# Ledger of designs, part 17: miniprotein binders against Manganese-dependent 2,3-dihydroxybiphenyl 1,2-dioxygenase (bphC)

Target 1, 315 residues: Manganese-dependent 2,3-dihydroxybiphenyl 1,2-dioxygenase (bphC), of Geobacillus genomosp. 3 (q8gr45)
Amino acid sequence: MTAEIAKFGHIALITPNLEKSVWFFRDIVGLEEVDRQGDTIFLRAWGDWEHHTLSLTPGNRARVDHIAWRTKRPEDVETFAEQLKAKGTEVQWIEPGEEKGQGKAIRFRLPNGYPFEIYYDVEKPKAPEGKKSRLKNNVYRPSYGIAPRRIDHVNVWTTNPSEIHQWLKDNMGFKMREYIRLNNGFVAGGWMSVTPLVHDIGVMVDPKGQPNRLHHFAYYLDNVTDILRAADILREHDITIEMGGPGRHGISQAFFLYVKDPGSGHRLELFSGGYLIFDPDWEPIEWQEHELQEGLIWYGPEMKPGGPMDDTTEC
Key: E = the ipSAE of ESMFold2; O = the ipSAE of OpenDDE; V2 = 0.75 times the mean of E and O plus 0.25 times the DockQ between their complexes.

## First folded at step 11 (miniprotein)

Design m4 (from l6 with S60T A70S; at its last look DockQ between E and O 0.09; V2 from the best seeds 0.00; counts 0 for: pae O 2.7 > 1.5, pTM O .684 < .8, placed apart)
Fold by OpenDDE base, look of step 11:
Structure m4 (fold): chain B 315 residues (1-315), chain A 105 residues (1-105)
Amino acid sequence: as target 1 above (315 residues)
Amino acid sequence: SPEVRQMLKRIEQLLQRAREMIERGDLDEAIQELLRALREILQALREALERNPEDPEVRTMLYRLLWAISLARMLIKRGDYDEAIQYLMELLREILKALERALES
């Protein structure tokens, strides 16, 4: 059987100010703290099912420790390990419990340096008493604060997106859903998925020429109005909203709000209002150069090239 | 506008300098000059956009330039200097044509 990725699982972040990052993600964003291991704090959204979807670890500088993907089957982890090794990728085994709530996993780097983790075994703890949802198909009751439902996707920047698109396709089975092609044929970005989401991962060109950067990771909210409420909450706490407010992308049809974690500088996207892909014969949507403005901003604030939105963090 | 004319003149000068460097075999210098030119144009367009934020053509050009710089850097890193130079020269020529059209209108 061919090894398969089921979903985007979690992201592990390093922060130079753990206290402030925890304040932001737990108290403002409204993620639930699930567990701790050493100095690492594990969090998830109220609608996440796995042990965690975010971890925060103190360090000297902001960086991504790993981006983790869950397989469809237990044996897929070993199969991926073998395939990666056969192609010359160095694979590190992570023992059960080394990352709290997770079984045996592998960590490796893509050719451009992205740190990935592949796992299957993961704990699915119940919510503690007092936070448990009365609705049995929820884990936590919706939290206070912004309270996103679940983790959604990651967006990474590189020098040549097409190489990474091809790698993801060939090695992890990702499918291209939407992409930007410039007049010279250069693919400036691609949105890829293994799920019905438009993207589990976005890979775009870094205008600064850096090979491996995190632009943002995203949590999903059920309604566009939840994004507006999130904006109010952020402003009440004197947190800056990037670009001055929410907007809608043409690409992915996302209603977005971007905000940086004040503790680390990692960018969070609060996401809603996209579409799902269920067709097995989906043809990727090409955005041409003259369509880029509408693709990037269907309506809302202006994205200025070379502005603060070009800021990324190390991964 | 006087600003567009000035930009046009700058692009022409930069293209000429780059050509001269290419003819001399100074490919590294040519690339650096072209990249500098693109950055200057990018900055000028940013300033123009600040004055007229709703100009879709300027916005498109800004993104195009930004990605062009990224592509050029990638090609340079790979050692594909000729391709990088050709791409940048073509882009600058296109910008020049666009600016000329804007002046004739």
Scores: ipSAE 0.098, ipTM 0.596, lowest interface PAE 2.7, mean pLDDT 89
Fold by ESMFold2, look of step 11:
Parts: sequence; C-alpha cells; structure tokens
Structure m4 (fold): chain B 315 residues (1-315), chain A 105 residues (1-105)
Amino acid sequence: as target 1 above (315 residues)
Amino acid sequence: SPEVRQMLKRIEQLLQRAREMIERGDLDEAIQELLRALREILQALREALERNPEDPEVRTMLYRLLWAISLARMLIKRGDYDEAIQYLMELLREILKALERALES
C-alpha cells in the first residue's frame, strides 16, 4: 500500500514579537491556546480535531519552522522517510513528544528549501469544563470573536512553481486541481490537494524571484458573514486589512480576507465557501493569461502588483 | 561581461525613451515601449539559457519577467495605465540593479 498524506495538519511559526503575535492569534482571531512547551505556544481553532494547528516560537526574525502534513496511517511516516531518503532527501527524525502533543515525525526540506514535517500520532483535543461543547461531535464550544472553525491551507511562493508541483505529485501524492498557464506555457501557479478542498497547498511564482517565501496560511470560517464580522473586529482594533477589504477568488470560488499578524508580518487568510471535489478523476482547471484577473479576484479589491502584498515572510 | 553591459545600456535607453513619452502624455506608447523592452530582455535571457540551461540566475529572472509581463497586461486590460507604468518602471529599475550587481562580481 502506498504511503499517503491525509491532510494539512499545522504550521509552526517563528515571531520576533511573541507577546504581540499571541495577542493577535489568541485574543483577536480567537484561536484557543491549548498548551506551552518551553517558549513555544500552541493554538488551534475551536473546531480543529488535533492538539494544535498553529505554534508560535520566539526568534530574531519572522520565519517558518515547519509546515506539517498528517499521514493516513501510522506506518506511512516511516515509509515516507524511506522513500525520501532513497531519492536523496536528508531526513531528520523528531522523537515522540519533542513537539508537544505529537508523536514521531520526520522533517526535511523540499528542493527549494520549504521546511516540511510528516507525522501521524497526535493527541486529541481536550477542553476544560468551561469550554466543553454540549454538541458531542465538537470538543470545544465555539469561541467568541472571529473564531475560525479549522485550519484550511497554505500558499507558498517559489522561483519555478512547476518543479515544486512535480515534486509534490511525485513524493507526497498531491493532485493538481487548478493552475495558471501563461501564453508561452509557463505555469505561474498551481492549487493542489490530497483532500476534497481545491487546495491544501498553493504554489505560485515569487514576484521578486525568491526561492521559498510563505505567502499565507488560512483558517476557515463557516459563513461569508463571519468574514464580514472579522473585518469589523480587525478594524475595531486598528489592524490593517490588506487590499482594503474582503473579496472572492475565481480559483476555488472562496471568499477571502487577508491580514498580517502585527507581531511577525506572517499573513493570515480568513477563508470561507468555495467548492469541494469528490470525483476521483477530476480534470484540472486551466486559467489562461487573459483570465488572470478573474482567476485571482472574481470580485472585490483590485490586485496591485508590486504593492504591499508582495511583502511577505521567508520560510 | 559584455553581454551584461549591453543589456544595461539597452535597458537605460528604453527607460529614457519611455520617460520622454510619459512627459509628453503618450501613456499608451510608453507602455508599449516598456513592454517591448521587457520582451527584448526576455529574448536575451532565453538565448543565455539555451547556452547554459542550468543557470539558476537566468532561469529565475526569466520566470520573474514572464509573470511580471502577465501582471502588467492584466493592469492594462483593467484600464490601470498609471499603475502599469509605475509597475513596469520599478521592475526595470530592479533589473538594472541586478545587472549592475552582476558586473561588480
């Protein structure tokens, strides 16, 4: 049986201002702080079913420590390690409990330097009495504030997306769902998944030619009105909404709002709607160069190439 | 590197012509001149890549320019001519600095 990735599990971020980042993610965004280990703080959305989906660690610069993917079966972790080593990838083993709430894992870098982790065992979420849900299939009752339901996806930038798209297909089983092809055949971006989502990961060309930057990670909100309320909450706290407001992507068809963590500059996307893919023989949707505007922004704020959205964190 | 020196002189010449067109209010002509300049640079990069397909700096610049030209065309289709000019001029300035840095190495 072939080793399989089941889902995007969590992202581990380094922040130069831990106190401000924790204020932003816990107190404004409304993620639940579930644990601490040393200087690292672990958080999750109220509807996530893993111990954590975000961790924050202090450091000199905003960086990504790892982007973590859960396997379908526990034995798949060792199988991925063997397969990656056979292809020349250096693999670091992570002992059980080295990351709080998580079992044995492997860490490695993609050819362009993206820091990935693969794991299986996680502690199930637990809630203290004051936060337990009456609804049995939740663990936590919904949080106040923005209060996203779950982690959704990551988007990353690189010099040549096709090389990374191919690597993800060959080594982790990701399927291409939608992509942008320019007139001369250059693939400028791809939206890939192992789940019914349009993307668990998006990989696009970096407008500044850098090899490995994080554009954003995303938390999912159940309703479009939740995104509008999130905008009000952000504005109440004088936090800048990037591009000036919410919009809707053509690719994925989802509604979005972009905001940077003021403590680190890492970009969060608040994400809602979109379509799901259940057909195993899905044929990827090609967006051509003349369709770029509608593919990226179906409606809402206009893209401003060369503007502040080009400023993003390094992996 | 004589190839790099020729590209620098070509880019500077094209930028100066585009600035003159902008000062005259010939915005459509300025955009076309800027796009023509970038396509000439693209062709030079393709020729360099034919000679050395593994050159990571040439490949990176090629892909960056392909994307940037597509974004500029999106701005033009949207009617955002001032933003397209600003974007293209800043891009060419950055390319000049990258070529100057390559000459200093």
Scores: ipSAE 0.700, ipTM 0.878, lowest interface PAE 1.5, mean pLDDT 91
ESMFold2 (binder alone), look of step 11: mean pLDDT 73; pTM 0.642

Design m5 (from l6 with M74F; at its last look DockQ between E and O 0.06; V2 from the best seeds 0.00; counts 0 for: pae E 6.1 > 1.5, pTM E .684 < .8, placed apart)
Fold by ESMFold2, look of step 11:
Structure m5 (fold): chain B 315 residues (1-315), chain A 105 residues (1-105)
Amino acid sequence: as target 1 above (315 residues)
Amino acid sequence: SPEVRQMLKRIEQLLQRAREMIERGDLDEAIQELLRALREILQALREALERNPEDPEVRSMLYRLLWAIALARFLIKRGDYDEAIQYLMELLREILKALERALES
């Protein structure tokens, strides 16, 4: 029996301005604040089925504390720990309850330094008085604000994406779905998943040559027009929409909007549409250098080197 | 070393020629000169990695350079010549500073 990752679970962020970050994620984006532990605040989208999918902890500068992946079975956590340890990876055990709302976990760093966590046991969301949905298969009513349904994926930057793509394939079972190959043979980015999504994780080359920066994490909106409403909400609060507006990716075919949390600078992608992969022998889609614009931006705002999208946070 | 010193001198000459071409408005020629300078640096970095494949600083610079060349070609194809030149000039200045630091140590 082979240990398996089931899904992207949550991301833990450190912010230098906790109050502003909470305002942004809770009050503007519409995530539900579900819990607190010390100075850490735990949030989730209204449709998430885990205790939290985002945590915010104060610190001196913006960082990613960890990116967490849920296993398929409870025993897989220990199996991953032993497999990683056998290959020389330093593994830290996290006791049940050490992170509010989850059971035992392991934390470790990928070869380039990405901080990952693997867990299984998680408390399910509980709806407080006045927030419980009449629709039985929702726990919460849809929230106000932008109101995404669920966390979707994470994109990260590194120096050599192919090495990380291979590591994820060999150690966590991720499958390549789409990738970019430059004329010189260099793979500039890969979109990988363990689910029917085109990506649970995207790993791309960092234009500034740094080994382990976060590009973005994403929440999913049920309807493409919800992205347009999100743009109006952000504009109403004088929050800058990166590149000036929404667009559509070629890779994944999803509609998107990028916005930085004003409290931290961490980038959020609001994400909708796209396609799903159910085919067990999917052949990865190759995008070539001359197709780079269409692969990243099918239509919408221009993405230019040296622009504001190059600025992001470290892991 | 003598080889690094010679590479720095040649790259400085290429940059100076590119600046002169920009002043005259010969943007296409300036871009070709900048790309030539980047290709020389790329070749030197690849040779250094063959001798020491695990040098993290050389690897980081190599991958940044490969990406930068591809992005510059993309900008040129869209007609964004001024942006391509600005990007390439800034990248080359950073690379030269890193090489100068290596010579001083």
Scores: ipSAE 0.022, ipTM 0.476, lowest interface PAE 6.1, mean pLDDT 86
Fold by OpenDDE base, look of step 11:
Structure m5 (fold): chain B 315 residues (1-315), chain A 105 residues (1-105)
Amino acid sequence: as target 1 above (315 residues)
Amino acid sequence: SPEVRQMLKRIEQLLQRAREMIERGDLDEAIQELLRALREILQALREALERNPEDPEVRSMLYRLLWAIALARFLIKRGDYDEAIQYLMELLREILKALERALES
């Protein structure tokens, strides 16, 4: 059988101010702290099922340690390792427990430098008794703060998105769902998935010409009104909302709110109101250059070219 | 508006300078001049949008410029100077035409 990716699993971040980052993600965003390993803190949303969806590790500068993808089958990890090695990619094996709550995994870099991890074995711990949901098909009761349900996607920037789109397609089975094509034929961005989500990963052009950057990762909230509540919570704690408020993308139909972790500068998107793809014969939606305004901002605040939204972190 | 006319004149001058640089074979300088021109136009459009936030044409143009600058930087980094210059020149010409139409209306 061909090895397959099941989902976006987790993201591991390095932060120069662990205390402030933990305050932000745990106390403000309302992620649950699940475990610790050394100086690393593991967190997840109340509706996540795996051991963690976010880890925070102290370091000298903000960067992404790895972006992790879970396979459909346990044997797929080894199959991916073999395929990657056969194509000349250096693969590092991660032993069970090296990352808390995770079994045997591999880490490697894409041609542009993105650090990926592929795994299957993962613990699914129950919530502590005081935080356990009374609803059987929930792990945690909805938590404090913004309280997103689950991790959703990652958005990364590079010099030539098409090369990465092709690589993801050929090596990890991602499908293109929506993309932007400029008048000269250049693909400026693509939204790709292995799930019914419009995107598990977005890959866009970096206007600063950097080859491997994180623009944001996203957590999902059930309702658009939850995003509005999140805005109030953020402002109550004197946290800046990027672009001054929430809006809606045409692409993916996302209702968005962007905020930087004040401890690291990593950008979080609070996401709701998208759509799902269930058709097996889905044809990717092309956005043309003249449609970019509506594609990026259907309504809401303007994205200012060259503004703070162009800020990214090391990946 | 006097502001649009001034911007138009400035773009024309920048285009002419870029052409002269291209003719001399100074491709790096030409690219820098074109990028500078685009940044100036971008700033002017931002200011225009602040004055009239409901102008869909200005909004569209801003996003086009954003991606154009990104593409140009990519092409430059790859060493595709001719393609970058051609793309930027065409874009600037389109902007010029759009501004001229706006002045005639």
Scores: ipSAE 0.165, ipTM 0.645, lowest interface PAE 2.3, mean pLDDT 90
ESMFold2 (binder alone), look of step 11: mean pLDDT 74; pTM 0.644

Design m6 (from l6 with P56E E57R Q86R L91I; at its last fold request DockQ between E and O 0.90; V2 from the best seeds 0.78)
Fold by ESMFold2-Fast, scan of step 22:
Structure m6 (fold): chain B 315 residues (1-315), chain A 105 residues (1-105)
Amino acid sequence: as target 1 above (315 residues)
Amino acid sequence: SPEVRQMLKRIEQLLQRAREMIERGDLDEAIQELLRALREILQALREALERNPEDERVRSMLYRLLWAIALARMLIKRGDYDEAIRYLMEILREILKALERALES
């Protein structure tokens, strides 16, 4: 059997201001701090069934350390390693516990330089005694901050999106769900998944021509009113909500807002709704150039391209 | 290269002409002038890529500009001429900086 990816597992970020980033992600966003290893702090959303879905490590510049994907079966990690090596990809093995709460993993870079990780074994968190849910999930929703339910997806920028779309299809089994095709035939972006979610990963052309930047990663909230509550919380703390949100995307159909971590500049999306894909014969949705406004912002504040919106962090 | 220097000078002159048109309130003319310049740059990139199909830097510039032009047209269709001009001028300034870096190599 072909090796398979089960889900987006976590993202590991470097921040030049650890204290500020931890304040933002833990105290404002409401992620639980679950563990520490050296200078690294591990966090998760209250509904994540992972040891962690975000890690923060101090460094001299903001960047992505790795983007991690969990396999469907334990043996799939070794199968991916062999397949990637056979195609000329350099693969590094990570020992169990070298990344806290995780078993053995492989790390490698895509042709454009995105740092990826694939793993299977991962410790499952338990709520502290006295904070366990009577709903029998052994976790609880925090009473503070935005408190999203789970990690959802990642969106990355590159110089040639179709090259990365094809690489993900050929090497990790991702399927195209929606994409943007311009009048000259150029595919400027595509949203792909291996799960029933509208997308696990989006890959778009970088407006500044850089090969490997993180546009955002997203946490899911149960409904649109939670996104509106998030906007209120961000405003209370003088954290700028980026133009275009709160609003609804045409691509994915989800309600959203974007905000940058004040400590690093890493962009977070708060995301709710969208649709689910269970059908194996799903036909990808094509958005044409004349539909760009609707595809990007179905309704909401008008997005102004360029400027601060084009600012983001490196991988 | 002489070709790069000529393009650099043309973009500088275009940005100055566009500013003057904007100051006079000639927004439609400024937009058309900026789009025309981007199309000329796009054509030059296509010709360069045809001569050297393996040039990833040229391909990268081509793709980012195709996206930028699409976004500018979206703004124009929306009737947001001020924003279209701001964005087009930002893109041309970034191209100017890229050409300056090329002249330094």
Scores: ipSAE 0.744, ipTM 0.893, lowest interface PAE 1.2, mean pLDDT 89
Fold by ESMFold2, fold request of step 14:
Structure m6 (fold): chain B 315 residues (1-315), chain A 105 residues (1-105)
Amino acid sequence: as target 1 above (315 residues)
Amino acid sequence: SPEVRQMLKRIEQLLQRAREMIERGDLDEAIQELLRALREILQALREALERNPEDERVRSMLYRLLWAIALARMLIKRGDYDEAIRYLMEILREILKALERALES
């Protein structure tokens, strides 16, 4: 059988201010701290079914250590390694337990340098006594505060999105769900998935021409009103809400709120709503240039090209 | 490079004309002048890629500019002429800075 990616698993971030990043993700966002290994802190949303979905490691500057994808089958990890090596990609094996809570994995770079990891074996979360859910099919009881349910997707910026879209389709089986095509034929962005989500990964052109930057990663909240309450919580702590408030994207139909971790500058999207694709013969939705405003912002704060949203972290 | 120096001069001239049009309140004319400057730069970048199709720096700048022009047109379509002018001038200034760095090497 063909090796398959099953889902976006986790993101590993490097932060120059570990204490502030932990305060932000654990204490304000309400992710659960589940483990530590050396100086690395592992976190997850209360509804995630893996050991962790975020890790934070101290370093000199904000970087992305890796973006990790779980395979459908245990043997797919070795199959991906074989296929990538056969095509000349340098592949590094990660031994079981080298990343806490995770079995063996491979790490490699996409053509633009973006750091990916592929794995299968992962510890199921074990909630401490005071955090166990009464509801059997949760693991943790819902957290207090913002308290997102699960990790959702990642969006990255690059110089040539089509090259990366093609690479993802050919090497990892991602399917294009929505994309932006400009009048001159240039594809400025694409939203791709292997799940019913519109995107597990979005890849867009970098407005500053840089080869690999993280625009954001996202955690999902069950209700739109949870996003509104998140805005209040952020303002209570004098944390800037990017763009001035929440809104709704046309693409994916996400109800969004953007906020940077003040310890690192990594951007988090708090995401709710959207639609799901169950159609096996989905035809990708093309957003044309004249539809760009509605594709990016259906309603809510206006996007200001060249503004602060263009500032983001390097991979 | 003489080609880069000539491009810098053309961009500076177009920016000066655009500023004069803005002072007069001729916002539509200013926007068209700024878009003309960007299209001239795009043409120069396309010609550079014809000479060296694998120049990733030039290709990256081309794709960046295609996106920037699309965003400017989006602003124009929604009636945000002041923001369109601000953004177009910012793009052109960044291009001038990049070209000036290329001359100083």
Scores: ipSAE 0.724, ipTM 0.890, lowest interface PAE 1.4, mean pLDDT 91
Fold by OpenDDE base, look of step 11:
Structure m6 (fold): chain B 315 residues (1-315), chain A 105 residues (1-105)
Amino acid sequence: as target 1 above (315 residues)
Amino acid sequence: SPEVRQMLKRIEQLLQRAREMIERGDLDEAIQELLRALREILQALREALERNPEDERVRSMLYRLLWAIALARMLIKRGDYDEAIRYLMEILREILKALERALES
């Protein structure tokens, strides 16, 4: 049986200011602290099912430690390991519990340097008493703060997006859902998924020519109005909203609000209002160069090339 | 190479002309001059890549420029000429610096 990825699982971040990052993600964003291991703090949204969807570890500089993907089957982890090794990729085995709440996993780097993790075994702890939802198909009752439901996607930048698109397709079974094609045929960005989401991962060209960068990761909120509430919360805490406010992308139809973690500079997207893909024969939507404005911003703030939105973090 | 040096000199001249146009308030002409400079660089990079298809640095620069031109066109289309000029000037300056470093190596 062919190994398959089920979902985007979690992201592990390194931050030069753990205290401030924890303040931001836990207290402002309203993620639940689930566990600690050494100096690492594990968090998840109130609607996440797994042990964690975010980890924060102190370090000298902001970087992504790994981007983790959960397989559909337990045996898929080993199958992926074998396939990657056969293609010349160095694979590191992670023993059960090395990452708290996670079983045996593998870590490896894509050709451009993206650090990925593939796992299956993961704890699904219940919420502590007093935070448990009365609704049995929820883990936590909705949190304080912004209170996103779940982790959603990651967006990474590289020098040659098409190479990474092809790699993800060939090695991890990702499907292209939407993409930007320039007049000369160059694909400047692609939104790919293994789920009904438009994207579990976005891969775009880095305007600064850097090979492996994180632009943002995203948490999902149920309603567009939740994004507006999030904006108020952020401003109440004197946190800057990128581009000055929320907007809607044409691509993915995402209603977005971008904000940097004040502790690390890692960018968080608060996301709502997209669409789902259920058709097995989905044909990728091509955005042409002349449609770029509508694709990037359907309405909302103007994007300024070369501005702060081009800032990325190491991965 | 002498060819790269000549190209750099030409781009610098185009940039200077663009600056003069901006000072006169001829923003459309300035944009056209800046885009011309980028297209000349793009052509040179394409030629270099034809000579050495495995040159990742050249390829990366090419893709970066293609994206930059697309974004500039987007800005122009929406009538944001000031921002287009700012962005184009920034990109050209960065590329010139990169090319100069490449010549020194």
Scores: ipSAE 0.796, ipTM 0.912, lowest interface PAE 0.6, mean pLDDT 94
ESMFold2, look of step 11: ipSAE 0.700; ipTM 0.882
ESMFold2 (binder alone), look of step 11: mean pLDDT 75; pTM 0.648
ESMFold2, fold request of step 14: ipSAE 0.700, 0.716; ipTM 0.880, 0.883
ESMFold2 (binder alone), fold request of step 14: mean pLDDT 75, 76, 76; pTM 0.672, 0.692, 0.693
OpenDDE base, fold request of step 14: ipSAE 0.746, 0.700, 0.754; ipTM 0.888, 0.860, 0.890

